VHH binders against Protein DOG1-like 4 (DOGL4). Designs and how they scored, part 174

Target 1, 232 residues: Protein DOG1-like 4 (DOGL4), of Arabidopsis thaliana (Mouse-ear cress) (q84jc2)
Amino acid sequence: MSKMRNLVEEKFLEFYESWVIQLELYLHQLLIAHNNNTMSETELRHLISKLTTHHKAYYTAKWAAIREDVLAFFGSVWLNPLENACSWLTGWKPSMVFRMVDRLRKSRVVLVEAQVKKLEELRVKTKFDEQKIEREMERYQVAMADRKMVELARLGCHVGGESVMVVEAAVRGLSMGLEKMVKAADCVRLKTLKGILDILTPPQCVEFLAAAATFQVQLRRWGNRRHYVTHS

## First folded at step 16 (VHH)

Design zg5 (from zg1 with S100T; framework vhh_7z1x_3)
Fold by ESMFold2-Fast, scan of step 16:
Structure zg5 (fold): chain B 232 residues (1-232), chain A 122 residues (1-122)
Amino acid sequence: as target 1 above (232 residues)
Amino acid sequence: QVQLVETGGGLVQPGGSLRLSCTASGFTFSSYYMNWVRQAPGKGLEWLSGISRSGSYTYYADSVKGRFTISRDNAKNTLYLQMNSLQPDDTAVYFCARYTGMEGLTPSFDYWGQGTQVTVSS
């Protein structure tokens, strides 16, 4: 495989760097809002909307990029090794966000019974959708080991005419399958985030988004520290 | 030595325009995300705008969105801020800055210079 970054990787690396910096700036605003007793509901809703728009911008950019090169998202060059090790189908595992929700239950702001029930229903649905995608990925991986794919791999060592065209068609098919699965996983992520935000009050949304952003930022910092230690 | 030098400030009437420039030296300018921040008299630093390495991605604070435009010229190692529809509360010292990351949970910026003073008054 090539060790050189392709155009998609270079473009998304630049996008992701800027996206993370903006996330860190929003995290600071979320923490200020969480500690500020004078913020109106309108002000909190505006801040939540900015974070929601920011997350949607990530998926818009990602889906454009995976249409060009979905493989760039498996072992991503814009993520450190720790972030890559914690990835599930090119991103965070949807059910993991309920760990952050569970922290809200132990915080100053207490969830009411109706919210607890809706969050549990959402957790069950998210786990089910997650398992469906895991089954699809397993089927995809098995299909890649199919006899016909092995035969195509043998043909790929010969550069010329029909064999080149057949290999290119197979690679396009494999990429389209991965793109579909990554988008399906991202849809579960977005539905899970939206579902949680729809259940929580604005102050609880701010606390949840702050917890999620803090985790993402700290994971990146811990991974970068370990990476530099191994490079020194 | 990393150095950032801001120019282009001055006195301007409300509704006026100014273009700020920041010349970078001592590092590979085209490899870094760059920012504009300001500090009004008696207040802390306020982040205004950021721009990605090639200029393809930009972000703005609500206070300046639609009025200010960030841009860069990597061949000249220069960052720009076009400021339109200036208001009295835009009065501040303006700094260009490299973002250095979070110090704990607070954003940190690396900037080198005195900044450039912008005064909006009649």
Scores: ipSAE 0.711, ipTM 0.873, lowest interface PAE 1.0, mean pLDDT 86

Design zg50 (from zf24 with L105H; framework vhh_7z1x_3)
Fold by ESMFold2-Fast, scan of step 16:
Structure zg50 (fold): chain B 232 residues (1-232), chain A 122 residues (1-122)
Amino acid sequence: as target 1 above (232 residues)
Amino acid sequence: QVQLVETGGGLVQPGGSLRLSCTASGFTFSSYYMNWVRQAPGKGLEWLSGISRSGSYTYYADSVKGRFTISRDNAKNTLYLQMNSLQPDDTAVYFCARYSGLEGHTPSFDYWGQGTQVTVSS
């Protein structure tokens, strides 16, 4: 039996595969810029702007899709099992990007003391925002077990009188709560990315973005190579 | 047998328009992301535009954004490039190409058309 995908899943799958292809093209441009020390600051800033616009386009498309079906983002069909295993609230874990920042310290790119201080400050704030969202998700799950599950079970016991509309209202309430949390997590992701790019110089931004894109592309390749069964 | 056949090139005045077509055969056209790439005399290859398998998502190089429009008709297995406000520096051989992924860190295209010459001259 073939797994049936809903319209939201089909549309976002096509969007995501196209978005990743464009990310691969941008990664190539970032690597050329990193290896070519003749590019002007204006040219580097323009390339950085293209990457930030590309990431913003992802969140614009994602937020439109979760408004229609947030549950499609929990166990996404457009991600392979390895990408799904590495997901935190439907995307990358914000604090993970500081691992990419650590690579700048080990490369030919030198961070000055003021940058190191600001990056550590940002790392602490990012971890705080991340933990706050995790506590909210835990509260949501506990509340669901204590109230929503009891409400759904009660509806199941109402033989001959249960309404599809009442069940759909309960599910809609659950979905709206998840949508709010996913958007909160995405705001932390965008805030963290912007914060890092604001602290780094244009050459450092190019190296950081290249490292981040390389990691994302390689993770997808590794997962796809290990996955030999057709799932589409 | 995979084949891409391009038409629509020619000589045009600056500010003019041309519409390029690429007819695909030998593969399921509607399953692939498709591209337009050009090569000016004595220059390297320049990627211009790409389009998702159904046509819903498009991307453009800065040099052509706002002037060129990529589209496709999957029922006809045809890719299009509408070229407006043509400039002398748009003079090049234009290729239809299928994207295959990264080869190391370099974008790769597995099939190319024969190319169609576009000359913009006064």
Scores: ipSAE 0.747, ipTM 0.899, lowest interface PAE 0.9, mean pLDDT 86

Design zg51 (from zf24 with L105T; framework vhh_7z1x_3)
Fold by ESMFold2-Fast, scan of step 16:
Structure zg51 (fold): chain B 232 residues (1-232), chain A 122 residues (1-122)
Amino acid sequence: as target 1 above (232 residues)
Amino acid sequence: QVQLVETGGGLVQPGGSLRLSCTASGFTFSSYYMNWVRQAPGKGLEWLSGISRSGSYTYYADSVKGRFTISRDNAKNTLYLQMNSLQPDDTAVYFCARYSGLEGTTPSFDYWGQGTQVTVSS
């Protein structure tokens, strides 16, 4: 386990560092597109597609990694303490992106009434899906505190091979439950992102993605800056 | 102290191939994400490709995807760019660069090589 855990953490740390660097390069392209306002709709759609593919690549890598070690994603070594403190079930809280959408409403890029209605419907659905996952997590925590945890503690007192096998099976079951919840949360994240992009025009998509990437990058920078000062 | 030296550029006909090398010294090469960037005559810098510290993850600009392959040999402190199916618009000075992060909202590279000229012409 410790060897497999180290490999998963090392591999995902390298992946995440590279993924963030590519996000920073895409952020620059998004800001150029937003500020110049000279790109064709086809060019903007292509840029939006690159960002969408980049986010999907993150979840593809994440789901492969959590299949091997979901616990690596709780208190992740590739995230600084501030990023970890701001995490909701191993990632961004889906409803929080609507705060970035609200900035579009107040900016020079005006949302039409039909878009505002669809975004509000999506916001309500996203919050509802979040609550379902939060109830699942509560049920998981209750289950861990009842008969199963008592059984695990009891078996842990017996160092025979058969007891070891039963404990390992139970621990694997707990990990599978966490994996299911993390994937459910990630599905809400992806559906929320897709939903927003489907409602917005290409220029609005570019502004939204730029705002989201800026926030993600700045949060990492703030956390790294403070961590370096206190824990060099 | 940090030094990046590119080699392998030259004149090649359309459809030809070249392999660029970048030798690194003065830092722990195996700890850094490395990049290839080019600058065509009269144009700005264009990021082409990047590679993670061990070589496990690679990224490409659309202009070179499927034609160029980035790789590295950490034992030799060397970064490579295999360029196939070269076109006249690939004519540029090619730079090896170490990524340093964002300066504000602009990607920054703290160390660059001197560049190697690639000319694609009949």
Scores: ipSAE 0.766, ipTM 0.910, lowest interface PAE 1.0, mean pLDDT 87

Design zg52 (from zf24 with T106S; framework vhh_7z1x_3)
Fold by ESMFold2-Fast, scan of step 16:
Structure zg52 (fold): chain B 232 residues (1-232), chain A 122 residues (1-122)
Amino acid sequence: as target 1 above (232 residues)
Amino acid sequence: QVQLVETGGGLVQPGGSLRLSCTASGFTFSSYYMNWVRQAPGKGLEWLSGISRSGSYTYYADSVKGRFTISRDNAKNTLYLQMNSLQPDDTAVYFCARYSGLEGLSPSFDYWGQGTQVTVSS
């Protein structure tokens, strides 16, 4: 398992590094589009589609990786300590993105009343789905500490074929539970992103995606800078 | 001393093919994300393609997607760009560039080759 874990971590680290570099290139394009009124609606929709496809590619790679080793995503080696500290179930907290949407209401971009209502309905639904997952995680953690699991852990101290098999089965079950929960959280993230983009106009989508990418890139930069300053 | 040297440019007819090479020296080539960038006459720089450290992950600009293929040979410290179905609009100076991080919020490249000229003309 540790051999498979090392392979998963190495492969996803290289994937994530290249995925972030491509996000930086898309962020540059988003900032150009936001500052210039020269792009057509068709061109803006194409750029938005490229960003959407890029985010979907991340989840495709992530779900393949968690199938092999979900624990690699809790305290990930491809994230700096600041990025890891800001994670909620291996990724961004879905309700957090509405804070970025709130910035659009305070900026040059005018949201019409119908959009405001739909965004608030989406925010409420997103928070509800998020809390549902948090309750599942609480139930999972409680199950980890139940009498049966404690007894299985004690049996692991007596290294024998039968005890080893029972402990291995329990550990597999725990990993499968985490995998389902991480996928559920990622589905809420994707639904929230899609929902916001469906409500916003193309110029508003560009501003929102630019804000989200800026935050992600800056968080990584701040964490890396602090590590460098502290380490050096 | 870090150096990037492009070769393989030339004159080719529309629909033709050309393979560019970029030889790297003075740094651990296998540790860096590498890129191809071009500049057409009278135009700005256009990013074309990027490749991860081992070559496992590649990305392309829409203008070249399906026609160009980026690859690398880390044992030879060499980056490649296979260009197929060349069009007159592909006429440009082609540069290889090493990714260095961000300057502000813009991707930055710290080392560039001198470039190799590609001319697509009938």
Scores: ipSAE 0.787, ipTM 0.917, lowest interface PAE 0.8, mean pLDDT 87

Design zg53 (from zf24 with T106E; framework vhh_7z1x_3)
Fold by ESMFold2-Fast, scan of step 16:
Structure zg53 (fold): chain B 232 residues (1-232), chain A 122 residues (1-122)
Amino acid sequence: as target 1 above (232 residues)
Amino acid sequence: QVQLVETGGGLVQPGGSLRLSCTASGFTFSSYYMNWVRQAPGKGLEWLSGISRSGSYTYYADSVKGRFTISRDNAKNTLYLQMNSLQPDDTAVYFCARYSGLEGLEPSFDYWGQGTQVTVSS
């Protein structure tokens, strides 16, 4: 019974494809709102809420999937090689979004000093949480090398049921540690996103979300247009 | 050749219900995200709902959320829109459409049905 993708990968691939299509539709709505001043504050808040709900839906689906198979998220089949190369612990690097925020300082909607201060406090907190996770990943990688070497030493020259059982136990141990770490990284992402949106005005939120969605969609397009050399 | 054929439109009283069907041919229907889009008299196109290739994931515009249900039967190559609690503002031509991605930064649909007229009036 050979299959190129497991059930978790197949299900999340379908989810992600659909989620990205809906993000593209929301991006169009964000760009219309950003380019026109015809929307009320209530309408802008509603649009922001739709994007927030959409991002929360992604993490709900992701956490259900990583509970079953976290390894599917390392080198994901639903992401192209460029998207995978730009990933930090299975998603966007939290501190990177502050580059999008910095562009708001040059926009039509200027940040006030109180907002600048709160954003800088959030940036520092985000970077601290990010570095903590990076240190945990380094410790995990060291521990994995030690455990794997011990198990390989015990295995000897047995090619059969014992080899399969040892490999499965190692994979289960690896998966549990990675799941905890990925969830920690995703919590930093969600707190960072919420924090930014709580600080910004509705027009600034629309501009920020449009910039973030544009980057995500364009990165996917650039990666999909990559030239490849096939060996005949 | 790719074809999308809509049926099920008609005249209905406010508060009434209709079920639209769209039969697809000329492509592997089960491989594509499918959509319902409408155009009201004197208005532009409005996206209403989308459904993933197996039917597991659905999305709705606020104007129809809670009233309309999108579904599909891949064995019959058919897309459905169950419309409940119809309002006069739902009067429009309803199109079945296949999503093709962004052209620039604008959503694009590569194939459309002929449309089916829904009129909600007393």
Scores: ipSAE 0.779, ipTM 0.912, lowest interface PAE 0.8, mean pLDDT 87

Design zg54 (from zf24 with T106H; framework vhh_7z1x_3)
Fold by ESMFold2-Fast, scan of step 16:
Structure zg54 (fold): chain B 232 residues (1-232), chain A 122 residues (1-122)
Amino acid sequence: as target 1 above (232 residues)
Amino acid sequence: QVQLVETGGGLVQPGGSLRLSCTASGFTFSSYYMNWVRQAPGKGLEWLSGISRSGSYTYYADSVKGRFTISRDNAKNTLYLQMNSLQPDDTAVYFCARYSGLEGLHPSFDYWGQGTQVTVSS
């Protein structure tokens, strides 16, 4: 079993390293597009679509991995401690991306009143969805504690294979519940990203995606400089 | 110490195929993401393709997707690029390169091969 968990972690670590490198290459393209006044709307929409596809590929890989070992995503080996500290249910907190959107108010491509209203409606809805998931996590943690108490009572009475089976059943139950919550959180993330991109114009989408990718890449680099030793 | 050596370039007619090879030495090849990059006459560098350390994950630029295939043999410390359906605008010097991360916000490659010339003409 430990070999299976090592395999999931190793495979996702390799996937994530490659995914981040491709994100860095896309970030460079986004920055060129942001500073280039000659790119057509069709060309900008194509670039935005490439980034959207790249993010969807991440969730496809993640959901395959969590079916095998969701616990690998809690305290992930492919993330540094700073990235893990900024994590909400194994990923970015959906409402936090609106901080990147707020930066657009100072851009050359100014948000119109209708966009501001739609973005605020989306922000409220996103926070509501986050709170629903947080309440589910709280209920699950309480249920997990109740199961542990019952299990500890059983272990106080009997020793042997029965104790091992009870512990394994409890861990499996916890893992299934965590998988459902992680997928629910990821659905809010994808819905929030799509919602923002649907409201913004193509130049605004490029600026938003560039800001988000810059933050993600810089956060990783900052944490790696302090917490990770790289051998060349 | 670190060395990348490309081979397999040459003159080919439109619609033809070539397979490029890059042999690595002086580092643990199987630990690094590897890339193919080209430079056409009078143009800047164009990233074409990348491959993860074990070969499980590959990425392609739109200009070569469906025509080129990147692969690697870690036992031989060798990176490959299979180039099919070659067109005149594929004429360039082709480099294998090791990705090192961003310098500022610009992608950086710390080691490059000498390059191999690919010419597509009738």
Scores: ipSAE 0.766, ipTM 0.907, lowest interface PAE 0.9, mean pLDDT 86

Design zg57 (from zf24 with T106Q; framework vhh_7z1x_3)
Fold by ESMFold2-Fast, scan of step 16:
Structure zg57 (fold): chain B 232 residues (1-232), chain A 122 residues (1-122)
Amino acid sequence: as target 1 above (232 residues)
Amino acid sequence: QVQLVETGGGLVQPGGSLRLSCTASGFTFSSYYMNWVRQAPGKGLEWLSGISRSGSYTYYADSVKGRFTISRDNAKNTLYLQMNSLQPDDTAVYFCARYSGLEGLQPSFDYWGQGTQVTVSS
């Protein structure tokens, strides 16, 4: 079991390292596109599609990994302490991306009134979906203190061999509950990302994706340099 | 002393195939993400493909996707690029390179081979 868990962590660590390197290469392409007025709408849509596919690849790999070991995603070994501290249910908090969208209001490519209205509607809906998941997580945590779980915890402290199977079954049930909740949170993330990209024009999508990737890359850099985290 | 040495380049007809090799020394090859990059005559550097440290994850530029395959043999400290369906516009000097991260927001490669020439012509 522990060997299986170590293998999942090792595989996802290698995946994540390569995924971040590719994100850095895509960020460079996004910055070139943002500063280049010669790219066609078709070329911009293709680049946006590559970033969307790259993010979907992350969730494909993540969902395969959490099926085997969801707990690996709570305090992930492939993330530094700052990245882990900034996590909400094993990933970015969906509503935080609207702060990046706010930068577009100060850009050379101005949002029209219809886009502003649709983005505000999406922001409200995303916040509602977040609060719903937070209430579900609270119910999950309360269920951990349920009489049955307290009794299983006592059993696990006092009895070896016989209780191992019972405790393992209970832990498997808890992991399945966490897996469902993490997938629900990831669905809100993907829905929010798709919603923003559907509202924005291709140049605005490039600017948004560049801002998001820049933040992700910089957060990793800041965390890898503990001085910035400790002293602000 | 870090060294990357490319071999396998040459003259090939359109539609032909070549396999490039890059032998690494002076560092723990199995710990690094590795890349193939090319430079066509009179043009800038074009990133083609990258491979994770064990070889489990690979990425490709659109210009070569479906035609080129990157692979590695960590026991031999060797990186490979299998090139199929070669076109005249694939004519370039091909480099293997080790990715070092971002300098500012610019991708950086700290070590490069000397390159191997690939010429596609009839």
Scores: ipSAE 0.781, ipTM 0.914, lowest interface PAE 0.8, mean pLDDT 87

Design zg59 (from zf24 with T106A; framework vhh_7z1x_3)
Fold by ESMFold2-Fast, scan of step 16:
Structure zg59 (fold): chain B 232 residues (1-232), chain A 122 residues (1-122)
Amino acid sequence: as target 1 above (232 residues)
Amino acid sequence: QVQLVETGGGLVQPGGSLRLSCTASGFTFSSYYMNWVRQAPGKGLEWLSGISRSGSYTYYADSVKGRFTISRDNAKNTLYLQMNSLQPDDTAVYFCARYSGLEGLAPSFDYWGQGTQVTVSS
């Protein structure tokens, strides 16, 4: 019994499928709220809270899973090829979310100049945090290449039990480094999301969350249609 | 032939409990996300609860959270809804429904049962 990777993938696949179905239901509620403008501020704040709780539940499950097998999140089996192609360190690229914010500029709920200023400051900070993580990943990839070269050299020599322990230690170090970087990227994602929601009014938050969820759901739908056609 | 058959509805007093069952046939029940949906008199459809393929993950609408419990028995092809602390506004026809994906941007259900009537009154 040594198939922990398959178990992590199977459990997270079922979790993610269910999490996305619930996101679709929340998206429907967000679109009703946005189109009708009939909900009170208290009702809007409650809906926004449900969405933030739902996203936090995703990261709680993800961080538990990456502790067990972080590599499952690189080229994930629960994501279609299009979703995987659009991934930056196992998730959405934080700076890209500001493209959703740009849609608010065309809404019936107008952003005031003070909000525009704060969103631009947040965009700059988010890109800075993003670039810092990209530099860390670059350094990690260089270290990974050096490690693989050492492993390949030792495999060619058919060295005994001491080499097996060294390779296993190197693989553990690799996984621990990736886990740290994925969590750092996820922290930037959560800070960016919180920052945007803190700047926006409740109706603007609903519009933003609806745009973000629409993009996520449509990207999955487009990729699944293509996958079915190519693999059917 | 795909069929979903709900049972367990009836008349119950406020504060009472009922357990609804939905028996599935004609498909691999254990492969699908399953749902409970209700329709009150003069109202639209209201999604209540959903459950993952194995039963490991469940979700609830705010109106029923803490009072209703969804569960499934894949060996018996049966979906359950345990309803506690029933109130008059829980009066509705209750349907089990199979998740089928998206229609536009809305969740879609391809197979529904005939429904079971739940009436909460003194």
Scores: ipSAE 0.783, ipTM 0.914, lowest interface PAE 0.8, mean pLDDT 87

